# VH-VL binders against GMP synthase [glutamine-hydrolyzing] subunit A (guaAA): the designs that were tried, part 29

Target 1, 190 residues: GMP synthase [glutamine-hydrolyzing] subunit A (guaAA), of Methanobrevibacter smithii (a5uk20)
Amino acid sequence: MTILVINNKGQYNHRIQRSLQYLKIPTELVPNTLSIEEIEAKNPIGLILGGGPSIEGAGNSEEYIKHFDIPILGICLGHQLIAKAYGGQIDTSNTESYAKVEINIVNDENLFSGLAPKMEVWSSHKDEVKSIPDDFEILANSNLCDVESFKHTEKDVYGIQFHPEVHHTPKGSTIFENFYEICKKRCNND
Below, E stands for the ipSAE of ESMFold2; O stands for the ipSAE of OpenDDE; V2 stands for 0.75 times the mean of E and O plus 0.25 times the DockQ between their complexes.

## First folded at step 19 (VH-VL; framework fv_narsoplimab)

Design z5 (from y2 with heavy chain G33S; at its last look DockQ between E and O 0.87; V2 from the best seeds 0.00; counts 0 for: pae E 2.4 > 2)
Fold by OpenDDE, look of step 19:
Structure z5 (fold): chain C 190 residues (1-190), chain A 124 residues (1-124), chain B 106 residues (1-106)
Amino acid sequence: as target 1 above (190 residues)
Amino acid sequence: QVTLKESGPVLVKPTETLTLTCTVSGFSLSTSSVGVSWIRQPPGKALEWLAHIYWDDDKSYRTSLKSRLTISKDTSKNQVVLTMTNMDPVDTATYYCAHYYWIQKYGIDAFDIWGQGTLVTVSS
Amino acid sequence: QPVLTQPPSLSVSPGQTASITCSGEKLGDRYAYWYQQKPGQSPVLVMYQDDKRPSGIPERFSGSNSGNTATLTISGTQAMDEADYYCQAWDFQTAVFGGGTKLTVL
């Protein structure tokens, strides 16, 4: 019943694991270089793809997205990797590298349960998803970014541009709790 | 051996700023997964957590006192500093610094080692 | 901020089992920690993550956490166990302590 955090070498990836620990969620931080077989051997109930400095350094993260049929949450780079994997568009933004942003939650089901209509988040918009891929829907937007969060219409695959694992996102823990619930429900139905 | 020692004034006047220093030995404040918290205890009362600083300089504060608290660390001196503004007699307490350690494998994430504490009295 | 509630005091005879409870909202979904504090001394960690015992803590100390209530159990209570006991949990990056329980060994 473990959620694996895929370390994409972002400065906050360890904080994702720490956050999950505080929430008593079984978790393990693993490198993005593990083989699919190694990931499978851990029998995860969900994957969280952490942030990182570049797509080039994401290792096998995109392969994980394509291979695994379990709940997946992408954070920042992880969010962008999901978009890339499914044919979305990623591009550079002209906004501030890091900033507090108020996001508008347009769909508060599942991941954003209990968080509507707005929440303050810590976000980096160096790169962002410019267009969502087919079979995805937007969950949240902001004045700075139209795609702060999205979800696959049929799969439990979520992306968020912002960082719930930092204190600058006061309600970030709820995101992790909601994702954990998604993971547990999926596990119980299988 | 890990040790923490609190230092600073033992008497502070109302409205003044308290500055406490925690000198740590036996570990580096830059060590991965290490943190230090400040915790106070009024005489005859319960423990009250104030602030925390992680090895990566991430910080957290008690919400009700956030506007008055600042925590920082000097890695070169291996010291953690707490400042608390606008002191009041109600802030009279023994102030402790405590070692926090969280690792992926063990995940203790508790205050496993405490300083001796320093009594700070706020009085005119 | 979440509140952790402890009984203010508990008395036991030597050799009896002491059970100190700590109740709080969502505590069942959080790890509980316990600290022992004797008069004039600093707190000492006696239990972490619900039921894990630090090195040096006697086996007579045990912990559990369920239904938003954490319990510290001391079997075969000894005179030296007389102290104040505080439960603690993390509300994300915020630490919260209970009000403390004074354990008296009669």
Scores: ipSAE 0.861, ipTM 0.925, lowest interface PAE 0.6, mean pLDDT 94
Fold by ESMFold2, look of step 19:
Parts: C-alpha cells; structure tokens; sequence
Structure z5 (fold): chain C 190 residues (1-190), chain A 124 residues (1-124), chain B 106 residues (1-106)
C-alpha cells in the first residue's frame, strides 16, 4: 500500500518523500518519465505530483492525471497540471515568488480535515491557477491567490498551491495524513 | 571510515553564546540525502535532540530551544556549526554530532554514527 | 512535543529475555529507533524502523512497535548488554528521545 511521489524536478520533492517517511506512510519517489504500465506495476494507492520548475518538464504527469482513478494530490506545479488537464486556466506570465501566507479554508471535509478555519502556508505565485474547471470546487483561498486549493467534485483529485512539506507550513503533516486516509478509504471501499 | 569530531571541550560563562563545530570525514556534506544532528546529554541525564541540517540546507530545531539555536554548514570545510545563545548552567552537557543518511528504502533514517562528544561547561 | 516514556531501570539475569518499553501516544503510527549507551561512550544505534538491525548488531536484539508502545527485546541477555537504552521517534520534522532505561544484568 504505497503512495508514489512523482518527481517533477522541483527543489522540494525529496522533502515530500521524507515527510511521508517520518509519518510512516509507505512511499516511493519515482521519475516523471515512468510509463503508465510501470506505474501500474507498482500498485499504488495514490499519487502525489511534486513541484517543479515548468509544465514542460513534468514528463508524463498529465497522462497520469487523465489515466488513473486512484487519489491524486498535486502540489504547486502538480496543482497547476491538474487544473490544465481538466481545462482550467493558468497564468504563466507571473514572476516566481514565494511567500508565507494565511489561507482561508472553505471546505474541511477531506484534505483539510481538522485544519479550518485558517492555516499558515508557504505558497508560490509562479504559475497561478486563474480559473478552475467546471467539475471542481475551491477548498481554500488567500488574499494573494484566489485558488490555493481545489478538489474534483466526483473524483479524489486534489490540488494545493502551497508546500506542506516545508517547515514554513507548520501543520503540513496533517495534509499528508489526510491524503493517506483518503487513499486508504478508497481501497477499503473496493 | 565515516567519522565525526566535535570541537572543544569548552567553558563558557552564563549569557555567552556557544559555538560548536562538527568536522566530518569519510563523506561530503553535499552528498544527497545526508544530514547531521546535534544531540546533548547533561551529566547523568537523558539524551536531548537539538537540531538537524540536511544536505539541501533544510533545518529543524527542538521546539523549546528554537529561539536560541542556529545550525549551519560549510560544505567546503566539511563542517557543521551549532550556535546556542544565552547559555545557562542548566545547558552544561556533553554535546554530540551524529550522522544521518537515508535514501528511500535502503538507508537508515536515524543517527547511525556519532562523534565522541565534547563537554560544554557553563560556569556558575 | 510528544513525550516518550521508558521505565527508568530493568534488571534481568544472564540468559533471560529483557524487554524494554517505550510509550507514547499513537507511537505505532511512527517508526521507533533504539540506541545503546555504555558508561563514558557515545550512543550506538541498535534498532531502526521498529524492527530492523543495523549491520553488526547481534540477532538476539529484536524490536516491535504497535499501538502506543515500542519494545526492544534482547533474548539470551549477556553481561555486555548492560547499558542505558534510549528510544527515539520523529515528530514530523523533529526528533524526540525517551528518558532512557538502565539495563542491569546480574
């Protein structure tokens, strides 16, 4: 019962893997160049799409989003890839910046369980999601970014613009624990 | 082959700032997935973890001491430095640095090699 | 931070089994690690990730961790096993040690 972390070449992918290890969540960090068949052979219970410098360098990540029906969490670049894959709009012209911000949690039933109403996070403004796809809903926003997190209304597909894996996000471990619970519940309902 | 050596021993006065250096051999501090911790032990008392630094400069600190601690590394000198401000007699302890190396399922995600320790005495 | 509680001491006769406990809320949801420290010496890692032995640690050392309690077990305990034993766990980004258990073999 492993969660695969898709390495999209950002500076924090090792920290995602380490965070899961410290939470005793079975995990493996894998290249974003693995084929669908290679991912399937690992029998994952969920995917985390890591951050990265560009959409162009995200390898097969969009294919994973479109193909797999297991829970998917996109972090930073991964969040933007999910939005793009489902027809949302991304502003790719903003200059890269990171800021410590307080996000407002609008829906705490799943990924944000136990974290409402507000959470301090380390967020990126590099390629912001400007509009979400029709079949998604907003989970969190901030004064700096209208779309800090979203969820597919029917599927267990989640996006977050911030980094739960860094020390600037003090309660980041709860995001990973909540996602693991989503993955485990999905397996138990089969 | 892998060794760590703490600077010292050291005598400091109350309120002074402690600086300890851990010199590492047999590996580079730039090696992917490596880290170094500082851990202390007051005489006759338990081990107390203080701080950790990873190869990618990620850091963590014991919550109760975070405002007093700074950890850093100099990769060119293969040294890790701990600074602790406002020293008090209660901080008298043996201070250790320890090696950490973990790569997915194959490494040890714990303190597998320790320095010999150095005594830090805070005068009364 | 979470507190890891160990009994302060434990005495066993040579050849008997020593079981050193480490208790913490939901500790089984995290990995447990164990260190041996003999007088005047640095700690030595003897168990990691609940039940894995580092190279050079004899097979008579074993470990378990479930619920709120991790246990280091030494079967066929020898005089050389007399030492202080510390458990350790990660609290997300920080490490926490237990208070230590003095194992006496006599």
Amino acid sequence: as target 1 above (190 residues)
Amino acid sequence: QVTLKESGPVLVKPTETLTLTCTVSGFSLSTSSVGVSWIRQPPGKALEWLAHIYWDDDKSYRTSLKSRLTISKDTSKNQVVLTMTNMDPVDTATYYCAHYYWIQKYGIDAFDIWGQGTLVTVSS
Amino acid sequence: QPVLTQPPSLSVSPGQTASITCSGEKLGDRYAYWYQQKPGQSPVLVMYQDDKRPSGIPERFSGSNSGNTATLTISGTQAMDEADYYCQAWDFQTAVFGGGTKLTVL
Scores: ipSAE 0.566, ipTM 0.843, lowest interface PAE 2.4, mean pLDDT 89
ESMFold2 (binder alone), look of step 19: mean pLDDT 90; pTM 0.931

Design z6 (from y2 with light chain A89V; at its last look DockQ between E and O 0.89; V2 from the best seeds 0.79)
Fold by ESMFold2, look of step 19:
Structure z6 (fold): chain C 190 residues (1-190), chain A 124 residues (1-124), chain B 106 residues (1-106)
Amino acid sequence: as target 1 above (190 residues)
Amino acid sequence: QVTLKESGPVLVKPTETLTLTCTVSGFSLSTSGVGVSWIRQPPGKALEWLAHIYWDDDKSYRTSLKSRLTISKDTSKNQVVLTMTNMDPVDTATYYCAHYYWIQKYGIDAFDIWGQGTLVTVSS
Amino acid sequence: QPVLTQPPSLSVSPGQTASITCSGEKLGDRYAYWYQQKPGQSPVLVMYQDDKRPSGIPERFSGSNSGNTATLTISGTQAMDEADYYCQVWDFQTAVFGGGTKLTVL
């Protein structure tokens, strides 16, 4: 029942793993250089793609997105990697910026269960998704970013531009709990 | 051998700012997985967690006291510092610092080693 | 912040089993930790992650956590086990202690 956290070399990847530990969600933080076979050997019920400084440093993350049929949550860089892997548009910047924002939750059935209509989040503006890929829907937006979160319409693939693992996102634990419920439901429906 | 020692004891006046220093030995504050908490205990009462700082400078605070608390560390001095503003007689307590270690599947994600504690008295 | 409720006191005779409870809504969805504190001394960790003993804690200490209740169990209770016992959980990024239970060994 392990969720693997893929370390894309950002400053918050250890916080993702620790957040799951404190929620009693089995977890392991792994390098983004593990092979598909090494990931499979850990028998995960879900993947979380962590944040990082660049798409170029994301190792095998795109391969994971394309290969695995278990639930996937992309956080910040991971959100952008999912969009890119499915043909969405990423607008890049050399300037790092973060902001405390209130996001508008437009779909609260899965990842945002219990969080509508709004929540406070710590969101990154370095790179952002400008257009969602085909077969995705928007789950949340803000005045700063039209795509704060998305979901694949058929697969359990989710992206969030904000960081649920930091104290500036006070309800961040609910995002992790909701993702774990998605992973558990997927296991029960097979 | 891991040890922690709180500064003090101290007497403070109401409205003053408390500053406590935890001096650590036997481990580095920069070691991945390390953390230090401050916990207090009013005389004859329960333990109350106040704040925590990790090796990577991530921090957390008791929600009801967050506006009054600041935790920081200086790895080169082996010190963790707690500052608490606007002290009140109800804040009279023994204050402890405590060691934490967990990374991945290693260590204990709890307060496994405590300092001796230091009495902070806020005059009435 | 969740409220962790412990009975204020518990009395047992030497050799009996002491069961110290810690109650909170859906407490079994979090790991529970237990600390022993003798008068005038610092707390000592006696159980972590529900049911794991730190090195040096006797096998007569055990733990469980399910539903709304975590329990620290001391079998064959000895006079030296007389102390205050606190449960603790991590509420995401913050730690929360219970109110404490004074265990008396008659």
Scores: ipSAE 0.656, ipTM 0.866, lowest interface PAE 1.8, mean pLDDT 90
Fold by OpenDDE, look of step 19:
Structure z6 (fold): chain C 190 residues (1-190), chain A 124 residues (1-124), chain B 106 residues (1-106)
Amino acid sequence: as target 1 above (190 residues)
Amino acid sequence: QVTLKESGPVLVKPTETLTLTCTVSGFSLSTSGVGVSWIRQPPGKALEWLAHIYWDDDKSYRTSLKSRLTISKDTSKNQVVLTMTNMDPVDTATYYCAHYYWIQKYGIDAFDIWGQGTLVTVSS
Amino acid sequence: QPVLTQPPSLSVSPGQTASITCSGEKLGDRYAYWYQQKPGQSPVLVMYQDDKRPSGIPERFSGSNSGNTATLTISGTQAMDEADYYCQVWDFQTAVFGGGTKLTVL
């Protein structure tokens, strides 16, 4: 019943694991270089793809997205990797590298349960998803970014541009709790 | 052996700023997983957490006192500093600094070692 | 933030079992920590992550956490166990303490 955090070498990846620990969620931080077989051997109920400095350093993260049929949450780079994997468009933003942003939650089901209509988040917009891939829907937007969060229409695959694992996102823990619930429900139905 | 020692003024006037220093030994403030918290206890009352600083300089504060609190560290001196502005007699308490350590599988993520505390009295 | 409620006091005779409770909404979904504090001394960690004993803590100390209540249990209570006991949880990056329980050994 473990959620694996895929370390994409972002400065906050360890904080994802720490956040889950505070929430008493079984978790393990693993490198993005593990083989699919190694990931499978851990029998995860969900994957969280952490942030990182570049797509080039994401290791096997994109392969994980394509291979695993379990709930997946992408954060920042992880969010962008999901878009890339499914044919979305990523591009450089002209906005501030790091900033407090108020996002508008347009779909509060599942991941954003209890968080509507707005929430303050810590976000980096160096890169962002410019267009969502087919079979995805937007969950949240902001004045700075049209795609702050999206979800696959049929799969439990979520992306968020912002960082719920930092204190600058006061309600970030709820994101993790909601994702954990998604993971548990999926596990119980299988 | 891990030790923490609080130092600073024992008497502060109302509206003044309190500056406390926690000198640590036996561990590095830059070690991954390490953190230090400030916790206070008014005489005869319960423990109250104030602030925390992690090895990566991440910080957290008690919400009700956030505007008054600043926590920082000097790794070269092995010191953590707490400043609290606009002190009031109600802030009279023993102030503790405590060691925190969290790492996957091996972390305790609790206050496993405490300083002896320093009594700070706020009075005119 | 969660509010942790402890009984203000508890009395036990030597050799009896003391159970100190800490109640809070969904406390079972958080790890509970316990600290012992004797008069004029600093708190000492006696239990972490619900039921784990730090090195040096006697086996007579045990912990549990489910539902809305965490419990610190002291079996075979001794005179030296007389102290104030505080429960604590993490609410994200915020530590929250209970009001404390004064354990008296009669």
Scores: ipSAE 0.868, ipTM 0.929, lowest interface PAE 0.6, mean pLDDT 95
ESMFold2 (binder alone), look of step 19: mean pLDDT 93; pTM 0.951

## First folded at step 20 (VH-VL; framework fv_narsoplimab)

Design k10 (from z3 with light chain Q93Y; at its last look DockQ between E and O 0.88; V2 from the best seeds 0.78)
Fold by OpenDDE, look of step 20:
Structure k10 (fold): chain C 190 residues (1-190), chain A 124 residues (1-124), chain B 106 residues (1-106)
Amino acid sequence: as target 1 above (190 residues)
Amino acid sequence: QVTLKESGPVLVKPTETLTLTCTVSGFSLSTSGVGVSWIRQPPGKALEWLAHIYWDDDKSYRTSLKSRLTISKDTSKNQVVLTMTNMDPVDTATYYCAHYYWFQKYGIDAFDIWGQGTLVTVSS
Amino acid sequence: QPVLTQPPSLSVSPGQTASITCSGEKLGDRYAYWYQQKPGQSPVLVMYQDDKRPSGIPERFSGSNSGNTATLTISGTQAMDEADYYCQAWDFYTAVFGGGTKLTVL
């Protein structure tokens, strides 16, 4: 019953695993170069796609998104990769690359359970999702970014632009706890 | 052998700034997974965590004291420094620095080695 | 911000079993750590990640974590075990200690 963190070479990817450790969530940080078979062999109950410097360096992350039918959480680049995989639009942001941002939670079910109506987050806005793919809905927005978070309307696929794994996101642990609950629930129903 | 030693003033006046130094030996502050925390204990009272610094320079603070605390490290000197502003007699305590280690599936996530502690008295 | 609650004191006779509890909201979903402190000394880690003993800690020390309560158990308590015991947990990036329990061996 392990959540795999896909390392996309972002500076905070190890902090994702550390955060999950603090929450007593079984986890493993793996390179984004693992084959589908290697990922399957680990029998994950969920995937977290970490941040990274570029889409080109994301390895097999997009393939994971398309192949696996388990809960998926994309963070920063992972968020953008989900959008890309499903036909969304990604463009350069007009705002500061790193900043404390207050996000508005428009849907507090599941991933944002207990966090509404607003929360402070550490967000990177070098690139951002400009338009969500079909069959997705927005979960959160901010003055700096219209798509701070989204989810698939039918699948447990979530994206967040901000970084819950850093201490600058005080309630970031709740995001991971909620995602873990989503993973466990899905596992029990299979 | 891993050792930590606290150093700094033992007497501080109210409103002054306390600067404590933790000199570490037997490990490098740049080693992945390494962390150092400051923890204090008022006489006859419980342990109180203050701040933590990781090898990647990530820092965390006790929320109620965040505005007064600054933690930093000098890898070349193998030292961790804690500054605490606007000291008050209520801040009188033994101050400890402690070793921490976590990296991926390795480490124990605990304060496994402590310094001797240094008693800091805040008095006019 | 989270609070870990310990009984302030506990007394046991030599050879008896001492059980020190630590209760906190969501503690069952966090790892618990335990430290022993004798008068005039620095704390010593005696249990980590709920039930794991560091090297050098006697086997009579054991730990568990269930519900929202972590428990440090000392079987066959000895006079040398008389000390203050503190539980600890991580609240994300914040470490939190309990209020401590004074264990007296009668």
Scores: ipSAE 0.864, ipTM 0.929, lowest interface PAE 0.6, mean pLDDT 95
Fold by ESMFold2, look of step 20:
Structure k10 (fold): chain C 190 residues (1-190), chain A 124 residues (1-124), chain B 106 residues (1-106)
Amino acid sequence: as target 1 above (190 residues)
Amino acid sequence: QVTLKESGPVLVKPTETLTLTCTVSGFSLSTSGVGVSWIRQPPGKALEWLAHIYWDDDKSYRTSLKSRLTISKDTSKNQVVLTMTNMDPVDTATYYCAHYYWFQKYGIDAFDIWGQGTLVTVSS
Amino acid sequence: QPVLTQPPSLSVSPGQTASITCSGEKLGDRYAYWYQQKPGQSPVLVMYQDDKRPSGIPERFSGSNSGNTATLTISGTQAMDEADYYCQAWDFYTAVFGGGTKLTVL
């Protein structure tokens, strides 16, 4: 019942693991170079794709996105990797974001349960998702970024452009708890 | 051998800013997973957590006191500094700093080693 | 910050079992930690992550945490166990202490 955090070499990947630890959510931080078989051997109930400096440094993350049917949450770079893996478009934002941002939650069914209509988040990015892939829907937006979060319409694959793992996102714990609930429900149903 | 020692004034006047220094030894403030908290205890009363700083410079503060607290570190001097503004006689307490370590699967994510504490009295 | 409630005092006879409780909403969904403090001394960690003992803490100390209540249990209580005991939990990145329990061994 472990959620694996895929280390995409960003400065905050350890904070994702630390956040889960404080929430008593079983977790392990692993390199993005692990093979599919090595990930499978850990028997995870979900994957979180961490942030990083670039898509080029994301190792096997696109392979994980395409191969695994367990819930997946992409954070910052991970959000962009999911969009890319499914044919979305990534480009440089007109507005770089290194600040607190208020996001508008437009779908609060699962990942944002209990958080609508608005949420304060920490945003730290230069690139953004310009267009969402086919079979995805937007979960949140802001005045700085049209695609703050998305979900696959059929799969438990979620992306968020902001950082729930930092204290500047006061309700970030709820994002992690909601994702854990998604993982647990999927595990119980299987 | 991990040790921490609190230092600062023993007496402050109301409205002054308190500055406390925690000098650490036996570990580096830059080591992945390291953190230091400040905790206080008024005479005869319960422990009260104030603030925490991690090796990666992430910080957290007791919500009710956040506007009065600042925590920082100087890794080259092995020091963690707490400032608390607008001191009042009710802030009279023993102030402790405490070691924290947790990284990946290793460590105790709690206050496993404490300093001896320093009594700060705020005059009336 | 969330409130952790402890009984202010507890008395036991030598050799008896002391059970010190710490109550908080959904506390079992978080890890609980326990500290012992003797007069004039700094606190000492005696239990972490609900039920784990730090090195040097006797096996007669044990812990549990479920629902809204964490419990520190001292079996075969000795005079040297007389102290104040504090529970602690994390509310995400902030720490919260209980009000403390004075354990008296009579």
Scores: ipSAE 0.633, ipTM 0.862, lowest interface PAE 1.9, mean pLDDT 91
ESMFold2 (binder alone), look of step 20: mean pLDDT 93; pTM 0.951

Design k11 (from z3 with light chain Q93W; at its last look DockQ between E and O 0.76; V2 from the best seeds 0.00; counts 0 for: pae E 3.0 > 2)
Fold by ESMFold2, look of step 20:
Structure k11 (fold): chain C 190 residues (1-190), chain A 124 residues (1-124), chain B 106 residues (1-106)
Amino acid sequence: as target 1 above (190 residues)
Amino acid sequence: QVTLKESGPVLVKPTETLTLTCTVSGFSLSTSGVGVSWIRQPPGKALEWLAHIYWDDDKSYRTSLKSRLTISKDTSKNQVVLTMTNMDPVDTATYYCAHYYWFQKYGIDAFDIWGQGTLVTVSS
Amino acid sequence: QPVLTQPPSLSVSPGQTASITCSGEKLGDRYAYWYQQKPGQSPVLVMYQDDKRPSGIPERFSGSNSGNTATLTISGTQAMDEADYYCQAWDFWTAVFGGGTKLTVL
C-alpha cells in the first residue's frame, strides 16, 4: 500500500517523496486539488501533507484532514493546517527564517520512537502554531518554538514544524520509517 | 539523446585542488527529477560514488570525503562542476559523471547514462 | 557508509546460469541496482529497483533482493556477458557500490 504525499507547492515536497522512495516506502506525490473521491480511489494507507507558501494555497488539504481517518502527518505548512482544522491558533507572519535547532522530545511513543530525548532538526519559524487544539498533545518543543510537534490524543494525526526530508535533519529518515510503521499497524489492526 | 562529457584528462600535483566539469546535452539541469553524480574508479579497483546534485540544487556527498568535495551546477552553461581539495596520489582514478532521473512515479532513480570518463593522475 | 559485499570473481561455462550476490545488512529494506562494466568502458545499468530491466538489456538478466542479499542472475550466459558487475544501493542521501564481481565465461 501507498502513502500519498500532498503537494502544497513548497520547495521540499519532492524531497519528501524522494525520502520515502529511498526508504523503499511505496509513495506517490499528488496535487492538493484532487477530490476526496480521487484520493479514495488510490487506496492510501496514509497521507503526508507537505509544506507550502500559504494556508490559502493548500487546496483541499483541510478537507482531507477532516474527512480521512487513515494516519496523517503534516510537515511545516501541513502541521499548521492540522492545527487550524482542529481549532488551533497559528502565527501568519510573511517573514521566514530557518534554523538548525535541537528539539526536546517529550513523547517518544510512535512518531519519535528511537529518537528521544533530543534530535537535531531543520526548523521553520515563518508561521508557527501558537496554541495547540483541544484533544492534542505536544510531542516536542525547542527554545525557538514551543510546538515543534503534536499528535491527536485519539487519532493517528501528527504534526511536525521541522523538515525531516532535508540533510540538515540527520535522523529524518527515522521519522518517515516510524510513520510508515504507524500506517502499517493501522492496516493490520481492526 | 542524453549525453555527458567530463573535462580532462588532467595531471595534478599533491595538495592541489582538482576541478572537473561535466558538460551535459539532451536535457536541462533544471528539469524536475534530474540529477548528476560524480563517481570515480582507481585503476583496477571498484567504483566509488563521490557526490550528487539534483535539479532543485539539493546535494549529497560521500561521508568520508565530504570535507574535500564541492558539487555545483550552472544551468545556463549545461555544466556540473566537482571540486576536490588536497589531492593525493591515492586519488588517481577515472572520474565519471552520470545522469539520474526520477520524477513522481517515472524514471529509474539510478545512474542510467554515464560519460566516457576522464583520467585524473596525481603525481608525487 | 554501509558496506556491500560481493564475491570477487565467478566463473561459468557458456549456457550456464550465473548468480552474482550482493550482501549488506538489511539490504532487502532498500532497492538494489546493478551495473555491467566491460574493460575500457563506462558502466552500463542492467538492473534497477531489485528486479527491473532497463530497455535494451537482454531478458536473460533478472534480479532479486530479500533479507540481506540481492542477486543478479544471468541465464544462458554468453561470452559477451564476461564483465565486472557492481551492485549499488542508496543509504538515504548517499549512494554506495559493492566491491565488484568479475564474471568469467569459459
Scores: ipSAE 0.445, ipTM 0.810, lowest interface PAE 3.0, mean pLDDT 90
Fold by OpenDDE, look of step 20:
Structure k11 (fold): chain C 190 residues (1-190), chain A 124 residues (1-124), chain B 106 residues (1-106)
Amino acid sequence: as target 1 above (190 residues)
Amino acid sequence: QVTLKESGPVLVKPTETLTLTCTVSGFSLSTSGVGVSWIRQPPGKALEWLAHIYWDDDKSYRTSLKSRLTISKDTSKNQVVLTMTNMDPVDTATYYCAHYYWFQKYGIDAFDIWGQGTLVTVSS
Amino acid sequence: QPVLTQPPSLSVSPGQTASITCSGEKLGDRYAYWYQQKPGQSPVLVMYQDDKRPSGIPERFSGSNSGNTATLTISGTQAMDEADYYCQAWDFWTAVFGGGTKLTVL
């Protein structure tokens, strides 16, 4: 029952794995160049797509999003990759690249369970999702970004623009715990 | 062999700033997965974690003391430095630095090696 | 900040089994670590990640973590095991210690 962290070469990707370990969640950090078959062979119960410097460097991450029917969490670039995969719009932000941001949680079910109504997060805003794809709903917003988080309306596919894997997001562990619960629940129902 | 040694003043006046140095040997502060923490223990009392610094210069602090604490490292000198502002007699304690290691599936993510500690007394 | 609660003291006779508990909210979903401290000495890691012994630690030391309680067990307790024992866990990016348990070997 392992969650795979897809390394998109972001500076915080190793911290995602470390965060999960602190939470006693079985995990493995893998390169984004693994084939679909290699990922399947690991029998993951969920995928976390890490951040990264560019979409061009994301390897097979978009293919993973399209292929796998398990819970998926995209962080920063991973968030944007999900939007791209489903036809959303990504564009350059007019705000700071990194900042402490207070997000408004508009839907506290599942991923944001126990976190409403607001939480402090470390967010990157070099690029951002400007419009959510069809069949998605917004879970959180901020004064800096209208789409801090979204979810597919039918699938367990989540995106967050901010980084729960850093200490600047004090309640970031709850995000991972909630995602793990989503993964376990899905696994038990299959 | 991994060793850590704390150094700094043993007597500090109230309101002054404490600066402690942890000199490490047997490992590099730049090695992936390496970390160093400061932990203190008032006489006859429990251990209290203060701050941690990782190889990638990521830092964490005890929430209640965050505004008073600064942790840093000098890789060239193989030293970790802790500063604590506005010292009070209640801050009298033995201060330890301790080794930490975690990288991916490697390491034990515990304080496996400790310095001998240095007693810091805060008194006018 | 989460609190780890330990009994302040425990007494055992030589050869008996000592069980030191550490309780905390959600501790069952976190790894527990244990440290031994003798008078005038630095703490020594005796258990990591719930039930793993560092090299050099006797086999009579064992650990477990269930529910919200971690337990350090010392079978066949010896006089040399008399010490203060501290449990520790990570609250995400911060470390937390218990209040410590004074183990006396009678």
Scores: ipSAE 0.750, ipTM 0.895, lowest interface PAE 0.7, mean pLDDT 94
ESMFold2 (binder alone), look of step 20: mean pLDDT 93; pTM 0.951

